# Ledger of designs, part 3: VHH binders against Rho GTPase-activating protein gacA (gacA)

Target 1, 338 residues: Rho GTPase-activating protein gacA (gacA), of Dictyostelium discoideum (Social amoeba) (q54y72)
Amino acid sequence: MGSSSSKSSSSVTVASSIDYKAKPTIDELGTSNYSGGLEVSKNLLDFNLGEKPCPLKSVVQDQFTISNSSKTKLKFHFEPLQPKEFQLSFSPTSGSLDKGKSKTIKVKLMVNQKINTNHKVVLRVEGGASHFLTVKIRCETGVFGVDPNTLEHVEDEGFRVPYILALMKRSLIDNGGLQQEGIFRLAGEQTEIKRLKEAMNRNDFTSSTDINTVASLIKIWYRELPTPILNSIPTEKIFYSTDIDECVQSAKNLPEPQKSLLDWLMHLLLMVSSFSDVNKMTAQNLAIVVAPNLYDVSSSNPMEGLVLSQKCVQFLHNVLSHKVAVHKRESVAYEVLS

## First folded at step 26 (VHH; from ja with Y108F)

Design ka
Fold by OpenDDE, fold request of step 29:
Parts: structure tokens; sequence; C-alpha cells
Structure ka (fold): chain B 338 residues (1-338), chain A 123 residues (1-123)
């Protein structure tokens, strides 16, 4: 009577490939002739004087051109901005543009306080799509929005990364961030984020007890990089990579320092995801909230923009899922050997 | 401070309807695309729908298309999700999330979320 040892095939539940194939259905494309809209010559307004910080209490100027590629006359206006730290004005602030015509917009910036920021400006078009501009201000040397190679680096769990990242990670972990429900999803308090960001830029940050603020600052750090880390990967690879192995290979092929920065982040997200039962942040959820901070692409088409964002999330999810799977296998192997 | 507060969740029978609301504060509501996202028990976040600032453009996930309707009242700073023909699989925490935009164009991601409202579809 031969005891058939039923080899319990541990079905590694391959995390079901999130079928990101769900094409968002465009229900009501408002009949607005979206074909011809307002075009903007540049979306980034950089008032930095080369390597010099933006001067304080001085007016700096820039300009860009808006063009009407639509079949009708367009009306536009800039939404009012009321920042405390700087004064930004557009001239004209509003107006109309005939079909096929262009208009130069003059921009004046006066910074009242030392700040490093990417401020969003909204150009509204009546009956058309809104445009978003980024105003880049760098008034001080800091740890945000700078070339990571210029920062002090440390060894953090086998990764060479800027000290500020290691510090934030430590703060996050020490304050229970790994078990915090909604970590990286829930935003920190805006005023606190600003305060801490400034403190960090002055190398005056030591710790924070606000877990969500620290998590937000990590995302902000990656987002404010001069070049987002995934921009080194061809857009086509991100868009068409559905296979986990392809995504992993693309991540492995990143140049330095992008590779180390991604690897470090993936390790942190792995740690967070290991507590998903408590913090409700699965690898997928983390990818959703983190991936957009690593990649800077956009489309004039909303549907395409949505797809792009989803593909970016999918890419990071695949990379993270692979890391989770590898880690689980290694952990099981150690348990068997112990 | 940006705040989003979801309401309207509850228990509903299969085939029933529910209307969720999300009240926004701390920002110019009409300037942002707004999203509904849900998380079912043991599952990840699932994007459901997005609506433009003006309300003129809407997109839906296939899973809710034809059953759910996203709308907004900018005068009230309120986002809505009308859910019809609810099924047990629609049981989830439903979140509203502000759509963040890129300066260069459309790229949808979310930094600001509500706390969510529980929807349970059960007989």
Amino acid sequence: as target 1 above (338 residues)
Amino acid sequence: QVQLVETGGGLVQPGGSLRLSCTASGFTFSSYWMNWVRQAPGKGLEWLSVISGSGGSTYYADSVKGRFTISRDNAKNTLYLQMNSLQPDDTAVYFCARGETRSSGYFFYWEYWGQGTQVTVSS
C-alpha cells in the first residue's frame, strides 16, 4: 500500500496580470471641435539664470507664443495665481486670438522668498482644452529639483543614493510608515510639506513625525528631478511592454544614477507592500500612486494621456511585482534551509 | 488644504442603485479633472471614471460602463457617481481623487484622495 506523497504543488499564484487592456471608453467627447486648439510654444517657464539661483525681489522676464490652430476665434485667460512666495503675471492675462493667429505672452516673475518649486499655471481656453504651464523657480541650492549626482550620497542597504532619500526612508520607517494605512496614497499636509522641503533644502531637516508628509516628500523628490528616472526608457518600451521580463530588463538597463534610484525605491516599495494586509498598499496600489512621479510624458489627447498614465503604472507594477516574487522565493528558500 | 470627502455609501441589494458624492475644498474645483476609484476587499485600486473640469468630457472603465455615471456640480464643489444595476462585485471602498495634470498635456495621476465611502452590495 504505497503512500503516494501528494506533492503539494505550491501554486505560486502569479499575481493576475492586471488586464490594463481596458480601454477607457470615451462616452461624451463633447462635440467641441477639439481638432484645432490653442497651441503653446513652450510648457516650461524656467527663470533660472543658468546655474545661478533666481534673484530675489527682482523682476525676471520670459515669453512664449500661443497659436490658434482651430477654425474659430478663441478666447483665453490665465487663472489668477496668488502664491505668497512669488508674483507671477502674464501679459496679456486674457484675450482673444483669431484663427491661424499667434500672440506673444510676456511673463514676469518676482520671487519674494527663497523657494525651489515647479508651480503649475493654467491657461484656460473658452470652449477648448486648458493648457498647463510649469514655472520652474530655483532660488537656492537644495536637495530637491537638482541633479542627484551633485548631492551627498550614502550607502543605504546596498544602494548608493542621495543622503536625503536615506534620511526620509529612515524617518518613514522609524515612525511606523510601513504599517500606515494608505501610505504613499494619502497626501501629507501641504504646509508641512512645504516647510519640510525648505528645511531639507537648507540641510536643516533631521526628522518628521508626519508619516504621510514624508512619503509625499519622497514622491516629490522623484517628481522634481530635472529628468524623471523613467524618461531614460524609450516611451515605446513603456507603452508596449506588457511582459514582466521586458519591464524588468528595461529597468536593469537604466543608466546610473537612475538605476540606483529606481532600485532603491523599488526596495522601499517592496518593504511597504510586505505589510499590505495592514497598510492596504499592494504592489499595484503603490505603482498607481508612485509611478506617475517617475515619468514625465503627456498628450494633447485626454484618452491617450490616460492610457499613458496607465502604462506607466503597469510598467512599475511589473517591475515591483517581479521584485516581490523574487523576494518571496528567497524567503521561502531560507526558511527551508533553516 | 485640499480636502475630499466622500459620502453616500451604504448597503444595497443586487440590482439596486446608489449615488455617491464627493465634496471638494481647498482648491478651484472646476480646474481639475476628478476621478472615482474603488478598492474591493483583497483587491487593488481600480480606476472607474474621470470627468473633466467643465464636465464636458467623461471616461469610464469597461467594468462600469453603462451602469455608472460620473457628474459634477462645480457651483457646489461636488463630484457625483450614480451607480445603477449594482452587483456584489461592486462591493468596495469608493474614493474620489483629484486628477493631477502635467504642464505639457494630459497625464492622469492622483495625489489627493478622500477617505473613501463603503459600498456593500448584498442580498
Scores: ipSAE 0.825, ipTM 0.938, lowest interface PAE 0.6, mean pLDDT 87
Fold by OpenDDE, look of step 26:
Structure ka (fold): chain B 338 residues (1-338), chain A 123 residues (1-123)
Amino acid sequence: as target 1 above (338 residues)
Amino acid sequence: QVQLVETGGGLVQPGGSLRLSCTASGFTFSSYWMNWVRQAPGKGLEWLSVISGSGGSTYYADSVKGRFTISRDNAKNTLYLQMNSLQPDDTAVYFCARGETRSSGYFFYWEYWGQGTQVTVSS
């Protein structure tokens, strides 16, 4: 009578302790340089050689210090990055830091192709909040990914904006972009986007019949700004502003050039939305596809990322909705007076 | 070139079921979060559901939670949406959209869309 002891393999379901059903609070957003006792000496890594573009296919180096201000030993690791455009490494990539100790992290960057980008890096701390570092890469001169104040400006319908924006808008309008179904939603072709972007950077762009590509390039232009437009607004206002008037006031309080850039964009989107019966791009739809290009916040939590994206969309939708409402009132008033 | 093609739309009675498919090409499908979004007549775009690259994580809008199920087959580069207990209010064009994220971080936006597939729920 051999008692076969059935070893019940208790599959320890590691219940991920993160309640993803809970709406994240702004306090849970890992945007603070304070992550449970780990301090980072800098959160911006700039590999540019002053005013010169970052060299291609050469290794550039930087360093920063992490410090443990907590009561216990901390473990940390950098999440692996697999961009095609560049190689970025941290040394050490992982480790432990005793209480009150500091460690120097060496950073190596090699850029494989010409890009202008702000790349996010995540430093994770076991049992603590993650730190987000920004790697600033500028490998080309041009009109994308540069300080807008360094660009030639023109007056476009009452807004002072870089000449390239005015050109893209004109190109879009002249080629029927306002009536195009799915404008700003539908992406341009990647090869054409690259081609036109390069032409623009060389000041060789005049016009294009590919209106989806032009619309994509407008979004890309805003996305590649050294500082996204809405990042000039306190995160709390983006997150908690549900009222249209609050959103509008926040937009009005933007510094220059962010204010003019946003106002110009809102005017363009107003024009597009006025043809929503034809192009199917309502103020809401436009906010969905455009707002994420105006804001730069990353989370290590997918649910937080989703919520932040939605809040950004809501904010822009409120601003645009107000503009649409004002325009409609003015149009009606004009009709009554005429 | 990134391409997304939705299929499986059609006419269905209230209470019925439908399964949508989205075939992806031109990118590493398993590396991206994928979304379903719809647009009802005269309404704006509505996000419905998202699934992680591995398929291990899913999220739903409250409007479809418990009725819709998002899934994916990475070997076939195909995204699915099983829709049960369909109502007239579910009448819409349904879009597949690739979820864009920041490097090593989550901030979701949609750059690439399909042309959509029409779903009509009517008696």
Scores: ipSAE 0.629, ipTM 0.856, lowest interface PAE 1.0, mean pLDDT 87
Fold by ESMFold2, fold request of step 29:
Structure ka (fold): chain B 338 residues (1-338), chain A 123 residues (1-123)
Amino acid sequence: as target 1 above (338 residues)
Amino acid sequence: QVQLVETGGGLVQPGGSLRLSCTASGFTFSSYWMNWVRQAPGKGLEWLSVISGSGGSTYYADSVKGRFTISRDNAKNTLYLQMNSLQPDDTAVYFCARGETRSSGYFFYWEYWGQGTQVTVSS
């Protein structure tokens, strides 16, 4: 039905049009950012634990406020959840919010099994864009979902990185990963990803012939960091960093450990792209499948989210392209002197 | 196990039409935003279109607006791309990809892709 398409499109498409070859203006995106009308006082629920481990079988609490800045009454509800590892409840779970009013939502969490996760909670607004809340749960200190500074580091090709990254790279290279068609684009099987991830978390991993699962886990490692490595870069710079030199400078100015983690990854992607005639993964292809794992932003606006994801891709592609260009110049200099 | 399979590619004359299908399995199809992406010979990936889980919201790259229509049939777990007024520079491998969202919202990443279907536009 055309009415369904026009009804849904008008709430989002009239907010802005996106030229993926051009830089969108802040005013255009700023207007789109207000189209939902509901505000949330915070979108990260850490239950006031900070860096302390989440206790098992104990209730921890948090709260936040929702506010209606639109001209109409809004109805809301939280999608029902039944995770096995923890119990999560919201009070109230649904309701209405008159123009200009606010409501406090109380949140209770009880974790029954050790887990490190950022659990997504969806707050549905009737007829509007959904809001997403992150429930941060940290019960153990495996190698995924933890502060990298808590991990053992090694020297790998001039970069100091967590040992697990060096193991995963060694596993990829030793098993022919650089020549694997679609590496980083083709996902590993979900059951195998879970199994191998658990083995890594209990320090029971040396190598795997399953190239796509290991490549997926490298991306998952970055995606699950408590703070994704590019989040130290202001969103404005990601939007307006279409010039390669500006992107390179932003990446160069990252604090440690983000700088070393990014440089290590760029070197791995450089190696993969150098085999693109075989593996079909150009620098652009790698940026598309890797970059959104390195950044996260709260957005209840689907169009804004898509644009920011694509700008993140462009940012990483610019950084990677510069590294490719530098590597080619250094390789030419080495061959001339040899 | 998540699977996406594209079909419907082939040879078509300039100005012609073609409908691509992407059949999905191993997940609740209606819960995910779905994308079409293409790769022309010797080029990188180009994002074309996205559709919401319900089918209520759609977005298109400027290069295909007005010529391509994304749609879905959630009862058949199938995503479609209707391509009209095809020209030689539409020649590419066409992929469907599942839109993944980060825990904080609609910031998208693309982990699950089909193997692609070849579309060739020539006389």
Scores: ipSAE 0.520, ipTM 0.794, lowest interface PAE 1.5, mean pLDDT 82
Fold by OpenDDE, fold request of step 29:
Parts: sequence; C-alpha cells; structure tokens
Structure ka (fold): chain B 338 residues (1-338), chain A 123 residues (1-123)
Amino acid sequence: as target 1 above (338 residues)
Amino acid sequence: QVQLVETGGGLVQPGGSLRLSCTASGFTFSSYWMNWVRQAPGKGLEWLSVISGSGGSTYYADSVKGRFTISRDNAKNTLYLQMNSLQPDDTAVYFCARGETRSSGYFFYWEYWGQGTQVTVSS
C-alpha cells in the first residue's frame, strides 16, 4: 500500500504585465541583508593563464579566501556541480568558520571539452546569504565570453562596438531580419548556433541567411559577457527605477564599454521595433526577450525569480521606449524641416 | 533541435472553453519549467502561466487566475492550457515557451518559443 504523498501543487499569483508603478523594496526581493555574512575575496575564478586558453585535460588551480564578518559561527558548503564539459572541485567543499576568521578555499578545474563559458557556482551559507562565484573558462580564442575591450572595435552608426556585433547586425539586416516575424523571440537551431559561433570565434564568419540564429547569437554574445551589461548598474536602480527618466539616466551613467554596448543594442532594437507591424516585435516584446541576457541575478524562490526577470525587462523596456519616443520626435521634426 | 508546437487554437464564443496543447521535442521536457504566453492584437507579449518540471508548482498571472489551468504530461512531452470562461479580450496568439533558468537560481527567461496558436473569442 504505497502512500502516494499527493504533493499539493502550490499555485502563486504573479504579475502578468510590467508594472511601471511597482517599487519593490530590496527587502521584499529577499536580498538578505549582507550585513553579517560570509565575505568572499573574489567572485570571479579565472583559470585562464592571461591570454592563453585554458588547457584541456589538465588540472588548473586557483584559490580564494572566505571570511566571516558575522557575529556568529557560519557554516558553508558549495553546491555540487556536475557539468559534462569540466570538473570543478572546492577544498574544503564545506565547513565552519568562526567569527572574524578566514579560510582559504582551493579550487581545481579540469576541462574535458573545449568550451568557453562563465559557469556559476553557489556558495551556500547556513542562515546567511548565498554567494555566487563565476568560473571563467576559455579554451579557445574567440569573440564570445571575453572582455569586450580585447576585441577589435569598429564604428557602427555612431557606436564603437566589437566588430563581431557589427557583422551580426549587418548580416541580420541584409537578410531581412528587421521584417522577420518574431525576430529575437524565435531561436535559431542549436547546431547552427554552435556552428556559427565557432566560425565567429575563428574569425571565419561573414554572413548567414539564418537570421534567427544570428539574432540568437547577438543575445548569446551579451549573455556570455564576463560581466553582464546591466550588472554595472546598481541593483537598486534596476529594481526601484519605475520612472523612464531614471532608467534612462542609469543607462547613460554606465561606464565604457558597457554604455556603448547597450546603446548599440538599443539602436538595433529600435530599428527592429520600427517594423513591429510586420515583425510583431514591439519595444516591449524585444525587452522581454533581450533584457534577461543583459542581467545576471537569481533567487532561490521561483516567484521572486519571475519578479526579478520582470523588473529587468521593465528597466530595459523603459530605456528602449524612451529611445523610440525620441526617435519619433526627431523624425517628425525632420519631416517638418524637410 | 528544440521544438515547441502549439495546437488547439480556434474560434470560441464568449464563456466558452478551449484546451491548448504544446508538444515539445529535442530536450528533456521534464527538466524545464514551461510557460504560456500570449500576444493580443496590437499588444505586447503577456505572460500567463508557468509550471515546474515535475508539475508540482504552478504560477498564474492575475488576468487568467481562476479561469486558466496549466498542466503537463511529461510522458507525452506535452504542455496544456485549459482555458475556461473565455472572454473577447482573451483573443490572442498563444505561445508555448520553455523556461530558462540561471545556474545560480531562478531567473526566468524564454529562449525557445513555438509558432503559436490563434485563439479567437467572438460572438
């Protein structure tokens, strides 16, 4: 007589639309008061030996320090990682840290397959805030997942951006991507994405007729940045900015190269949105499908995760909407003068 | 290749019911949260509902709460949306979208979409 534990499905109501008036507090977003937790000396584990790619099938090592700044003893553990592409280990994997004490964590990485990735590792603290570490792996030279400042830049319609972005944009436009229904919403085929990505990394890419793949690769490029673009904006500004002007100002205050990268993207999305009657991709739709690639945050709560996503989308939508509005005004003014 | 195919759309009278299906292929269906999203004429995309991989957790937008029910059959790789008490403002293209998450936790975005199925609610 197997007691079928009927797991009661919990249904939670979440907002269906972007609420521009919502001002969630950081506290409401479960951002644990960082005031008394574990500190990490670095949140980026870069196993790349400078400009050299990470070696395959060899163990590379790194270390970082964790410190207890809380008033009590903390217990910590690293969440297990089981990627196929690499093996990552932390020593110790778990432990305790007394108040005011520090501990060195040794990290070992062995890459089994050629990969460029930023993999997130979660350091859990009992009763405290979790920490997220990024493991940066670069097994090949390429244009994805690298510091954009290391890439060849070009001037593209007034924006200084990596050449690969300009190429992708050109390819997308030349192949009718601006008028393509569902552009940036519809994903390319994974095999084709992989193929073109590899070609781009080898500097063998010129153009593709698969516009959905190219659009996907633009999103992927932004997503795979070592630091997502919007992470350069204070979290409070992302979550609390309900006013369009505040969002725009936050975007304008981005440092380089993030500013240029965002501005270039906004310009591209503006172009796409101008054909929304045909391609069905409004500024809002574009924000929905693009914004999550520009921001890296997460929650242990699914509902909160949804809200966070929506806030990110709202932020980008506000920025893009402003750009659309400005462009329309300028166009009208030009017509009146012409 | 990840594929999502929506079916079940059609014309229905106000107050009527319709059941949409989304057949998934090219990935481990049960490992992903699945979403329904719609786009009404002249409007933007609207998130409606999400269901966890196991089906144990569901979330709804206020606009459809109490009227729509999301479910899934993992053995059939199929997502469902039961829509009851349909109104003219429910007229839209309905999309199935795979929920993507961050390795660090929940942050939902949609990378893979179906082509959509048209639902028209009209007298």
Scores: ipSAE 0.833, ipTM 0.938, lowest interface PAE 0.6, mean pLDDT 87

Design ka
Fold by ESMFold2, fold request of step 29:
Structure ka (fold): chain B 338 residues (1-338), chain A 123 residues (1-123)
Amino acid sequence: as target 1 above (338 residues)
Amino acid sequence: QVQLVETGGGLVQPGGSLRLSCTASGFTFSSYWMNWVRQAPGKGLEWLSVISGSGGSTYYADSVKGRFTISRDNAKNTLYLQMNSLQPDDTAVYFCARGETRSSGYFFYWEYWGQGTQVTVSS
């Protein structure tokens, strides 16, 4: 299958010359609708209905118009791609369009399994520039409160994580979050948290200048997991180990995907703590505000509940402090060797 | 619209006393456990005390037990920390924080914090 979609690449590029029968390159997938003879009425087909998921194995439809503004007859066809997760068809799939004429293209989508993705479709034009359309698809589940293995994953700084985490981290960093006083401690406004969470579940999020809301949503993402990532660690190791090395070993022994999710988060917190002179968030501060989002246990005794929360904090602080100490030693060693 | 605002910080001599207030808005104050936490210069956050929604249960860290008293006035939506016998190592920014629980029991997390009030104990 010639999948050429890339969510991390958002550039818009029009290729100057394209072989009508060749498969697109990665650079060609960044192209948009430009004047070159054939025009499209829209280059985004949005099957994302907010809180309403697409029904499985039922057809949904959209349409768009192609128009020949050139002085010659144009031939077109849509590249025949068939992902396993959904069926997408265009009617007509190919044809010719006389000078000055327009044609309506009917689009049918049937989703075969739960999916939340952006898919790129290539419209090949003989004698003109090839075009692509983005098809947004959301069916049945959002990105919060679901098994992380059901989500689209990306590589982010060497960690394989759900794309929504990578987007939230990029949003924080791009908007100055690492230097924001009280990041992860100060909460976003409740209405804005709800609004942005709904947008993320609709596949409508790329970035936000509201640092505290995005930081809150990272914590909420972990807190709402069907199984919190630290719950795979034996209770006695979470609550009764005072040895830093034992805590570090317990974290290293987590199964996937919990291990990658923890490591990604710890790397983000390491980055935040490296700016603690400005943001005031030391490793201890971050452990306090983050750790209880990663574990769940119920106690009928309030004092016991408080103590268990504090012990969970100490566990994560031991793991994070170890990573901070290792990072500092590696930085000193590099300076000596440079 | 959850908001917590600490007041009452300032300069005090060793052995002195100070009363901190935390005014809450945007939520049903009496429904939540409330905490005091501090951050000394160059140190991390240190949990100090917690009080139940009704005010009937209180707990203290050993470092402040006997010297600090947590209380609340639910009619005024205000949390208090009475600090007695203050020493230079009590110098810190003091925060109030709302205790959060998951739906079924007592496992706390802290999402809503004030901006803090500075307490300086120096002669």
Scores: ipSAE 0.527, ipTM 0.797, lowest interface PAE 1.7, mean pLDDT 82
Fold by ESMFold2, look of step 27:
Structure ka (fold): chain B 338 residues (1-338), chain A 123 residues (1-123)
Amino acid sequence: as target 1 above (338 residues)
Amino acid sequence: QVQLVETGGGLVQPGGSLRLSCTASGFTFSSYWMNWVRQAPGKGLEWLSVISGSGGSTYYADSVKGRFTISRDNAKNTLYLQMNSLQPDDTAVYFCARGETRSSGYFFYWEYWGQGTQVTVSS
């Protein structure tokens, strides 16, 4: 749910969010005639057809047509939005279109900072139904090694995470990953990891049957974050706590987006561990192969580094074991009530 | 392609000895710390030992100190685990794993593992 199309809200941050709301209904526009109005030749603008990112600080162009299939003259205008991350213009920005006529709308986009998002534009039509256009923006960055707040997010089983994570999880599950022996422990082939990673960075990935490569890339995604998600926890809480409840509380106190990213990952690992009789990956096994991807610290002493890695494993094992225990209690309660 | 292949597993009597090998390929073996890890039936992974790239530093879990010895031959790209005084609870699949580090210094993660070799200790 968004109210950004109204723009009359008392919100302080006007036009700073992206509204993915579907086209307004006929009731929202106050008309009862559903059968006519302005038609658009496409409602997705992807300036390079998805193959190459937009160059930073350079103009890219696209166009589409609007057509009046109604019995009356229609007036149109594009709702203005001016995000700091990019400049988007339509030519013409507004106008009228006689019965049966069409007009070409030229679109220019200049991206001012690295961003990977979908932006919705509202085409308002007086006397007809309004339309949403989606502008797909991929600018000189991929989905790896970037601030996750710059990425497109989706809801995935109640977790709000970058879309690429949801795609990788979907791919993993759809191809039998939960039943794959050694999942997350066995690495994919390095050349295939590189190939798929580049495809993901180009927004050219939907699925792969190569389970171990996708599992590797989930770990790589977390490992390559500019700030690993556990680094927001004080060192003392990660490495010197022996109390499982203290570890759980530290995880709960993570700021966003780290908390959502951790919770999403823990849910995935919970699902994997529930098949450990087949895949051989217990909560302990998963903590060993996953936890050190979530933290980074500089040590010039190799033994200290090894000990810190093992303490990070214990921390995540405590958090994951708690989630497994909670899940089991909640599952039993559900079955008893049914 | 990074590959790690464990060999040398088998059946051994309690109190016996066995030496495992892990042959490495596809990377500069001497540049990496190497680990032995095992998984007993119905249990999780247990880290056992680690050795530095040069072989100059070794470390052991308490459960195997004094009984197991990690070593390496960098000319042969091979990691070894000498296991003495074996008991039935040493029965497990034994894996070698390459220690990975971050560009910021020593903090290890384990990305490359072998498929493992079975060790069974029984009368």
Scores: ipSAE 0.577, ipTM 0.824, lowest interface PAE 1.5, mean pLDDT 82
Fold by OpenDDE, look of step 27:
Structure ka (fold): chain B 338 residues (1-338), chain A 123 residues (1-123)
Amino acid sequence: as target 1 above (338 residues)
Amino acid sequence: QVQLVETGGGLVQPGGSLRLSCTASGFTFSSYWMNWVRQAPGKGLEWLSVISGSGGSTYYADSVKGRFTISRDNAKNTLYLQMNSLQPDDTAVYFCARGETRSSGYFFYWEYWGQGTQVTVSS
């Protein structure tokens, strides 16, 4: 009578994913007709003169083409913009496009003040999917709001990232940021953020004892990228991926440099979350405060915007949770083998 | 400097009510959506409610819908959370957070938080 030792497979209870299933889908919010619509030839409007800063008080021009690939006539309009720092115009601002037809949109920009920004423009299509364009304005040289590939890179714990990220991380860690309560949640002081940002842009930053400011600047760096790193993931995957494995796979499929940038960030957040007993920043908390800086699909509907934001948080939470789980397993395995 | 200060927390019995306040300074209060978020012991942050700048739009998490009411007084730069029918599971630190939006539309993130106020629901 052989006693079959039932190996109790300790099912690592994967921390219950926040059930976002009860939230309305984009379709339920009446934005469903994303199917056949307007195509945009480019979604990045870069008014910078190559490596030169955008001129002040001068009109710079660009253009792109919109095409109707739908079966019907489409109406489109650009949402009005009222920035203080610059004037941006689209011509035409609105119109209609017949089936199979294309139209050239002329863009004019005049920057009134020195600014480095990635301004979002929304092209609305009646009965169709909205398009989001990024207007890149760079009036100063620096490390914020630029193509990451143009920056000096270093190897940081197995990740190739811009040197400025590695410096900020080091500064954060060296000054006790991993154990700081509310790290990445608590904002730095605005004046200090501005000061350090300027120093970084001048390559004069080495370290700061203001860890909340440094943490804020990490978020700001990601937020000010010409294209948010998660925007390369189809919106449907962000919105409908509830499974951790699907989210992880989507993250793994990111192109470079987005993949390396995300992986580096996830590693940093993993380190922070390992001190959650002290700093009160769990993987979920970190996802809440960091995820919106990595993604920006805006809606004209506040509820939809809220849901999208939450789905983005869920996505990052799933990716981070997986990383935490893997790390814990590896740590346990190491302890057993040692 | 942006500042948010939560008040009104305390000990309350199950079924009781409490009103939280958040006083804002350092920015145009009426221009921002404002949020309540809580963190229960050993749990993560949970979004509860948001209110538009004008106060005309409000949204709630399912966990508090029908029990909690968010409101604001823009003249006083103050956000409120009326909490009714409180349960032990509502025990948490409650935070006020300023809602950040994109210039092109609604996509919410929270950059500025208060220190929080402790709410304890116990017999």
Scores: ipSAE 0.687, ipTM 0.882, lowest interface PAE 0.8, mean pLDDT 86
Fold by ESMFold2, fold request of step 29:
Structure ka (fold): chain B 338 residues (1-338), chain A 123 residues (1-123)
Amino acid sequence: as target 1 above (338 residues)
Amino acid sequence: QVQLVETGGGLVQPGGSLRLSCTASGFTFSSYWMNWVRQAPGKGLEWLSVISGSGGSTYYADSVKGRFTISRDNAKNTLYLQMNSLQPDDTAVYFCARGETRSSGYFFYWEYWGQGTQVTVSS
């Protein structure tokens, strides 16, 4: 985003208002806290491993440059984090960068425990927008964080999906998940999520009575895909269409495997919403807690990011509401004919 | 363990005021955008207000703008919602929720929610 002749902020053109009932709206003045001016040469740190697994207990290296294209001296630092699974260092960790200068940041990673993650690193710029860098760590082959076409698929209620998804759905249903208050909204306990996820990656999962952990892992499965399933839809269709029929058509036009993955998920959410009198999870509630796991977009403006997340919610809500309406019509027709 | 606990709900007369608190634990509170959300009986979730990690940016839904004030005390790991001029249609369970960010930049999702606190506005 560029500078304006105003000395206070960059201007952002905001498209039509988000029409979520009582949802927050970005005011133009709320974005004035972000100046930009620092550029990064890349935002993905893959340590030049390509498709190779990250070695354990060995140092791998990467680098990138930061450049100050603003009119003022900028101060920066990398937000410290002490993860137990890996050690990550930046050289330099902090400093200043004069107008027109560039600096190479050297990055070292040593992974101590097996993990597959896209770790977020925050580069703070004083008085400006933070920059996010992704540290890509892939130490094992499993069912999370991989191209779904590499996974074993099954037919589940007419949808062809990775077997792990079918197992997670069966686990939810068999253990009373459709009647669980707050399903998909309430998160599982973090240590149990890690334990079950590892079991799934080892193909040691069949079922769990921990409904919230399994529901969390379904969302995590979609969130960790190398390319989120809705990112194949043009941005303007996701963020600026309020017409339900256009949203439904955009979903139908998804290529495989994204279409089957979305349709399978919508069917699961339809089943959950049909018990909303008990579980309190309406189609709207489910869209709120699920939709942002299905899309990702790069924004250096936090308020724009919030608005885009809410527009993604509206898109999914339109698709899900259509499926709920069709299901209700079919159910009424069945009752009349019986 | 990430935990959010709301307190301060109760019964209040129309026109009255309440202050809700959300006590956070198990994470670096100041690093996260925080939300207040409510669910009226038989209705879906309604976003009310959002505050940045530092507290420097606040935003409100039109339905509560001018009546509700979001704030935070990062030293006490506590989020607040001051609710004034309450009306019967403000009756709901009120939740706090932590804003999560994706690795590609600011794009929020909401994974951690409190258990909620009931607010009832009636004579």
Scores: ipSAE 0.556, ipTM 0.797, lowest interface PAE 1.3, mean pLDDT 83

